# Designs tried in a protein design chat: VH-VL binders against q96il0. Part 361

Target 1, 167 residues: q96il0
Amino acid sequence: APERGAERRDTAPSGVSRFCPPRKSCHDWIGPPDKYSNLRPVHFYIPENESPLEQKLRKLRQETQEWNQQFWANQNLTFSKEKEEFIHSRLKTKGLGLRTESGQKATLNAEEMADFYKEFLSKNFQKHMYYNRDWYKRNFAITFFMGKVALERIWNKLKQKQKKRSN
Below, E stands for the ipSAE of ESMFold2; O stands for the ipSAE of OpenDDE; V2 stands for 0.75 times the mean of E and O plus 0.25 times the DockQ between their complexes.

## First folded at step 14 (VH-VL)

Design Zd48 (framework fv_ebrasodebart)
Fold by ESMFold2-Fast, scan of step 14:
Structure Zd48 (fold): chain C 167 residues (1-167), chain A 120 residues (1-120), chain B 108 residues (1-108)
Amino acid sequence: as target 1 above (167 residues)
Amino acid sequence: QIQLVQSGAEVKKPGASVKVSCKASGYTFTEYYINWVRQAPGQGLEWMGWISAHESYTNYAQKLQGRVTMTTDTSTSTAYMELRSLRSDDTAVYYCARDQSYLPRGHDYWGQGTLVTVSS
Amino acid sequence: QAVLTQPPSVSVSPGQTASITCSGDKLGDRFAYWYQQKPGQSPVLVMYEDSERPSGIPERFSASNSGNTATLTISGTQAMDEADYYCQAWRSSTAYVVFGGGTKLTVL
């Protein structure tokens, strides 16, 4: 399957034929985790001679990445919000303030937090099932286009080989 | 066969809320997102947000964050869009439109539109 | 506010080629979509994923997307093509979907 690596290359080596200007990445690279989604973004390299099919694959992979980041950013935000609400509700029920005597945010013990985690997972079970369904379907689409790109590259290599042999 | 049918026109006062429905038929509801797009009189299309059929994904336009809520009812294949704290500049035709959840094929089917008029 | 810029109007004679542009920073790195809207009607998808045509849309409709500009091309333009045309792309920073401002196509 044709893939652009997840490694950073700042400069193409002298004497190697590459369609990448000096001081620019010639491969995909992976960034630090996003603040909200906690996922590491992939920045895709765009070759100068990218075929329409390669472009379509890259755009599909980028859109899928953004889709995935958006889901997890929203999920993490929802988790944090509901966790804080749960803690505040339970502390109010116990007649406790929102801050400890040391000025820290008041929190619940592990046994009490286990109730929240169980409830959150149960509540979001169907949501995660449909996320997984769509994730698998998206990966099938990407794999399909990766296969088409691989066939295109094999065909182009064979064409180039035939041209050299006929000369 | 494939249809998105929206609720009827509404007239609201400033500060009120409106809830528009969009009933889908003729396709597998859970395989598509529902987008909401509005159009003020004589103006262009403005995207408001989208929601997945099982509410697994919701994303709202930043301008509308805090005022809009999108929901679905999979048992009736219906999507809803509620807009709160209405202003005169919310007067628009509101459209629902579908797009595939696993492949961005564009909004291939649209509802007929719901005119929401906000006036005193 | 749309990040995508379209000319507000384009005028062509019947049978001539109409070209409608949509410009945005690095638009060619994203999928572009085109919609046709006639007065009093809902929008209709006419092109998707840059250059793909939905079933039922005439072959005289074509599109491209490269660099900063997506283009909708209507060859042999007919009176029935008179409408507003909107481009659309994906954008994650402020809105996941963004529309261009629209172009009114007039067939004289």
Scores: ipSAE 0.622, ipTM 0.825, lowest interface PAE 1.2, mean pLDDT 83
Fold by OpenDDE, second read of step 15:
Structure Zd48 (fold): chain C 167 residues (1-167), chain A 120 residues (1-120), chain B 108 residues (1-108)
Amino acid sequence: as target 1 above (167 residues)
Amino acid sequence: QIQLVQSGAEVKKPGASVKVSCKASGYTFTEYYINWVRQAPGQGLEWMGWISAHESYTNYAQKLQGRVTMTTDTSTSTAYMELRSLRSDDTAVYYCARDQSYLPRGHDYWGQGTLVTVSS
Amino acid sequence: QAVLTQPPSVSVSPGQTASITCSGDKLGDRFAYWYQQKPGQSPVLVMYEDSERPSGIPERFSASNSGNTATLTISGTQAMDEADYYCQAWRSSTAYVVFGGGTKLTVL
């Protein structure tokens, strides 16, 4: 009995970019595009005297980035898989092989692929709506905390100036 | 009110499989992840995996790879966890828990737990 | 797998402040969550995102994060606070959820 190949259930791609900035960096670093998500990861700098608000902002930014990386990595994988399945199915329906007479991978024309894209977008419409909604929520929160951190920094600078004038 | 209601207690023999259900209510099921966490008698919490309710995207703990399958039915707002090749050390209370993100976060709502006993 | 480390037990007298620590690699880069579990009950979220308190959780519960250590603080500890407490975070590399070993809080 042929051992039915264990269908490699697509494990969640570890969407964490392996990009490591130099240890002595005092700035945020942008890595190369991730191979799965095609998004450029950012490594956030951690100040020595990071305030609780700064820490929260950093964590929110980091989490949002990872959320984006994972979403697009998964979306791209799903897209690629479904695209390939569509192509194979369509070629089979046409009585065409997966390879041309010249040995090249058989492809569909732009019109046929347009049907795939339309169907894919329709199928994933709700998913994209949820993504967009959450994207706005996350960025709103980040922007809000950016404002708080900015105010905190201004206040701390003012206090330091007052203390220097009093001495 | 948000609720997660799990299936009843199970008694299984070694080598058998168990499938636990978790019915969600009071929120949009497809917008959240469901986690599964187990707790052996007198032990701590052990994360088993999570599933995206909308996408059926799953992530399983390494220890359980190949033995666990998580699924969702969006029409009934129900999550399922199947554990195969049961052993005595799989005896535990199994919890489903909601996670409010596209990433693993905290679990704000928990099921009541399902006791699974594996005995000869 | 990097496990979050908690003390196995903490004892306090009524009215005193209880502190439960949770330490782990890169915990400073991730939010910490805290759960209370009483015997025979499901865990209850008591703190989220390091220091945020869910609705219905008493103000005597607070949490903080410093470096790779999260701390749950219960001020004015009451007999009803006797429970097991678990910290939780997730790992960015694997998207795994990780729990601490749990701390038994005893109110003497």
Scores: ipSAE 0.346, ipTM 0.776, lowest interface PAE 1.5, mean pLDDT 88

Design Zd49 (framework fv_ebrasodebart; at its last look DockQ between E and O 0.36; V2 from the best seeds 0.52)
Fold by OpenDDE, second read of step 15:
Structure Zd49 (fold): chain C 167 residues (1-167), chain A 120 residues (1-120), chain B 108 residues (1-108)
Amino acid sequence: as target 1 above (167 residues)
Amino acid sequence: QIQLVQSGAEVKKPGASVKVSCKASGYTFTEYYISWVRQAPGQGLEWMGYISAHESYTYYAQKLQGRVTMTTDTSTSTAYMELRSLRSDDTAVYYCARDQSYLPRGHDYWGQGTLVTVSS
Amino acid sequence: QAVLTQPPSVSVSPGQTASITCSGDKLGDRFAYWYQQKPGQSPVLVMYEDSERPSGIPERFSASNSGNTATLTISGTQAMDEADYYCQAWRSSTAYVVFGGGTKLTVL
């Protein structure tokens, strides 16, 4: 009895962007689009004298990025899977094979695919709404802390100027 | 006062399913995530997954993928966790917890726990 | 699976300072959370976002982070502080939430 090869369940690749910026960089770096999420990862610079507020901002940005990467990676996988299932189902209903006479992968027309997209969007509408809500909340928090960090930097610069004038 | 009240202890056979409830009160249920965490006897805490208030967004631990389903009822402010195909190693105290703020982060409020025993 | 590493146990005398460490890959990029759990009870959040203290938690509890290590510090440790302590962080690689193995604090 031939051992049915254990179908390697494609473990959702740990979307850890392999992008490593140069060690001497003093700036944030943007990587190429991730294979699964299609989002460009950002490597955040860590200052030598990072303040507690700067650290908090950095960590919040990092967490938000990873959250976003994970969401879209999963969403894209789900989309691809459901799309394939839809195509297969429709071809079967039409009495068509999965391959054309020329050996190419059989495809549906634009109108038929429009039905899939409409259904997919409808099915995932609530999910996207909640994603958007959370996205706005995260970005609001980030923006708020960006403002705080900016104020802190201004204040520190003013203090340094005063100290230099007093000496 | 913010409270999470869980359903009572369950005894199940291997292969069965269990559904634990977590009723939330004292806050706007729809604004927070609920996480589920379990603890086997004498063991540490194990995160199982989280759900957004409207069950439209979930993420499950890889170890439990395919066996766990989290849902919510916004009308009753209740979260549910279903674990299927139970095994002896699923014997644990199961906790629901509110995630801090609107993000899946730390857990600021916890349920009292639900003991699930899987025995032959 | 990338696990947060804690010492299994820490012992201190009453009035002394207890320090519990939590180490993990890329923990420096994550917020750390700390929980206290007493026997037969649910975990209680004692520190959040590396160094923030929830309302109702005594001032003797503090936390810090350095690199990939988070530290919970309990100054003037009391008998009531005897418990299991867990660190936690958000991580995307294997799960959104990861707990440390826990540290049993004994007050001698």
Scores: ipSAE 0.570, ipTM 0.816, lowest interface PAE 0.9, mean pLDDT 88
Fold by ESMFold2-Fast, scan of step 14:
Structure Zd49 (fold): chain C 167 residues (1-167), chain A 120 residues (1-120), chain B 108 residues (1-108)
Amino acid sequence: as target 1 above (167 residues)
Amino acid sequence: QIQLVQSGAEVKKPGASVKVSCKASGYTFTEYYISWVRQAPGQGLEWMGYISAHESYTYYAQKLQGRVTMTTDTSTSTAYMELRSLRSDDTAVYYCARDQSYLPRGHDYWGQGTLVTVSS
Amino acid sequence: QAVLTQPPSVSVSPGQTASITCSGDKLGDRFAYWYQQKPGQSPVLVMYEDSERPSGIPERFSASNSGNTATLTISGTQAMDEADYYCQAWRSSTAYVVFGGGTKLTVL
């Protein structure tokens, strides 16, 4: 008998991005879109002599990214589930099967799908409005700390120039 | 001034549901979310989930995903946590605690706790 | 399984420095928080964002977070500091919030 045939397939899909930047990267790295949120994660470069302020900014950016990815992963899951239920409900109402002659998943026409999209967006209007408010507040905080880091770096350069001029 | 006041102790039978309330005062309710944290007798703190003040987003701990529901009433600045299909190992003090929605300052104010006892 | 590990108990004499550790994979890449809980009372936030101290918390409380370990340090420990201490971090892979198992600090 032949060998059982080792097959190399990914049998364990993960909701977490498996892409990592090169270990010796000197810059922030943008990965491929996350499987569930469909957002590209930013992998932050960590300098050897990271200041406490730089560390705080990096952690705040990472926490905000994770918050954002968690929100959109949940939204996308809800959208997909409700879309599937809507399609199945409408096909059942019409007395149609759930599969086409080619064995593909049966779909609704563009007009019927447009009705679903309008309803979904309307239903989630409040949720998106408050998400945007919090997203803006989070980015304001990040921008504020980015400004503090920039001032720290400028001050450190000025201190080094002053030392060279006085000595 | 800032307070989170919870509903009183409950005694429930296995299989029942319990709904605990947490009334906030002294701050702008909509700028914070509310976490629910429980503590079994003699045990540590266990996070259950959090809810934004306008129910715009809600996240539950994985082990409770099918049994817990969190809601709010912004008109009364009150958060609610309902736990269904109660088991004896759900006996705990249940706390609500606030955290900022946009800056992770930690849970700076906590309710007094609600003892839920599940026994036959 | 993502967990935060704390020693179950720490004992110090009055006036000595107490150190309570909290360990987790890459914990130093996340913000750590510390809570004090006395018997029959709600937790009280004593340290936030790794090393920041809330208004009203004595200066003898300090904290750090690096690598895999966050540490709460209480210098000149007093009898009133006797309590259970819990660390907390934000983790994306298992839950939005994770608490450590807690450490009972005894001042004798």
Scores: ipSAE 0.619, ipTM 0.836, lowest interface PAE 1.2, mean pLDDT 83
Fold by ESMFold2, look of step 16:
Structure Zd49 (fold): chain C 167 residues (1-167), chain A 120 residues (1-120), chain B 108 residues (1-108)
Amino acid sequence: as target 1 above (167 residues)
Amino acid sequence: QIQLVQSGAEVKKPGASVKVSCKASGYTFTEYYISWVRQAPGQGLEWMGYISAHESYTYYAQKLQGRVTMTTDTSTSTAYMELRSLRSDDTAVYYCARDQSYLPRGHDYWGQGTLVTVSS
Amino acid sequence: QAVLTQPPSVSVSPGQTASITCSGDKLGDRFAYWYQQKPGQSPVLVMYEDSERPSGIPERFSASNSGNTATLTISGTQAMDEADYYCQAWRSSTAYVVFGGGTKLTVL
């Protein structure tokens, strides 16, 4: 599966090799980072003899990648927006302008910004809990389909061996 | 057992707003998206958007962006769809339907539909 | 932006096989879904994940999805199968749900 998410990504497969008939370039490709999510999309390889189960696995991985990209694009936008609102509100409370005399954007120091990070994490805890739940459930489903594909390949190999004995 | 029960029919004037409710029962509400789909008289299904029951994911059809708001109340297992600045071509039956948030199983249960009529 | 095109109507005789198509650019790269809607009723899911049948849907319903076309097939068509049928897919670039325009199935 694609590498995505800010947390709990350590068990997701990335760049998984698939069975491929003898031919060139039979692996998934990783593209450049997406502008909004900053995640690297996986461009899935479609083999010539893709079974219905293999198709379903590929589609599930693709949809999970899109779901994850959308979540983190929205989260990155929300983080940036709320960070600026926090800085603006704290500067206003302190009676300070939004810019220094040099014209630079006024900022808060690291200790002051720590309050923002703590508030953001607390505010978004439930949202991240449901994201993590859905992430793990999606990965469980992908693993289940990977198992079904593996069994299908074993069955086809056994059927091929049985055919050789009868021929 | 699984049931989506929508609020009753409404008659509205152009420029008004309508808010349709969809009460879910018989399943774990937070595991599903709620989609809103409308159907004008004699027309096909038009997807309006979806919201996850825990509100982590909300998406609206581009045609309706700025006019529609979808919310949920997990304590009552109820989803809401509000459509503002109503026009005569918003006259339709409005459906809610569930779709599992982590598996692509489709809209397996639908509400009974809510007729919204926009007339002067 | 994505558009799913269905024929507006299909007519079959009882007992014959009905075939309803749904066309969209690279539709075979997405899961396809099918819904049945009888007059005055809510839609009912009849196929999901391209070819899977929900519990309670007769075995005469089957579906496939490849290339640009998903197909709903009803073998041994019965009068009770008269309905409007809609296909559905996701649009990967926008994460939106897309429905086809619908097909009226008539059993004569």
Scores: ipSAE 0.599, ipTM 0.813, lowest interface PAE 1.1, mean pLDDT 83
ESMFold2 (binder alone), look of step 16: mean pLDDT 89; pTM 0.925
OpenDDE, look of step 16: ipSAE 0.556; ipTM 0.814

Design Zd5 (framework fv_ebrasodebart)
Fold by ESMFold2-Fast, scan of step 14:
Structure Zd5 (fold): chain C 167 residues (1-167), chain A 120 residues (1-120), chain B 108 residues (1-108)
Amino acid sequence: as target 1 above (167 residues)
Amino acid sequence: QIQLVQSGAEVKKPGASVKVSCKASGYTFTYYYISWVRQAPGQGLEWMGWISAHESYTNYAQKLQGRVTMTTDTSTSTAYMELRSLRSDDTAVYYCARDQSYLPRGHDYWGQGTLVTVSS
Amino acid sequence: QAVLTQPPSVSVSPGQTASITCSGDKLGDRFAYWYQQKPGQSPVLVMYEDSERPSGIPERFSASNSGNTATLTISGTQAMDEADYYCQAWRSSTAYVVFGGGTKLTVL
């Protein structure tokens, strides 16, 4: 149906690969920001002769990207939902409608929103702290495997150099 | 050394709730996620969800969304799984299992399982 | 959302090689894991990250993962290997866990 086309085929899950990388790219490609997480997805270049170690690194990077995107998609949804609920609750308490006379959504002053931000930060402090810890530890693991790949490439280059010299 | 010990068997009526515990020992609890996996008699393994040790990240299987709640208590290194609105087809052995938060190592240690029987 | 596909049963004679497959769209882009379960017991991790073997698992267990198919291979199969085998992967943007339907390995 045209309504279905107009509504698009977007689903709540944001991690399905929805971008098209350039054909015949020899580098990792960065896509547009994801609608839900606001993070740019990375399409990882797959070498024609990818080593087992390179494949492991790529899979680890892909898994970490999906983990990171889902955390921020969920966090952004939670923030937006709680912000709207807070605004609605405060406007109801004041006896004000949800819309201004001009038809725009009614908003709260910075002083009133400060209460929401303090509550949200307090409520989510532990969550964000442990997210940061896990994010850094995941990146440490990726860096470790990148080091292994680099050493493998250096060794292969030296082996190639030795082969050329022995000829 | 490393072990996950689950609470004992439960018999429940349809519509009731059950809460299974999983006490971890022998490792740093906060470095791992806990998955809950169930297995109906004679059937395969079905993933229910996972929870990080500090409840900062929780994913539930879509089929169980709205009926399952997972929590942890880091002071006792214990994970909990509560399943509500029980049905006869929820009769299964329920397992907890750990997986690393830093690298995808798979579920290397499992609890002994908790049989939950839902019968009228 | 789709469950990984495994054959329901595989039979092999003692000493022969058993091969258990696990199929899923782009499974080779994810890490695959394998579990062994004997009657009345909890599952045991036998292979992780496609082809890595945990300490205590015999060398006769090996695995691969490429394209759409992961394979668990047991060389020189013994009677004690008779069990149900399950593959597992992370299959979505949420990094949720998916198990295969399981394969009953019979050694006869």
Scores: ipSAE 0.504, ipTM 0.766, lowest interface PAE 1.8, mean pLDDT 83

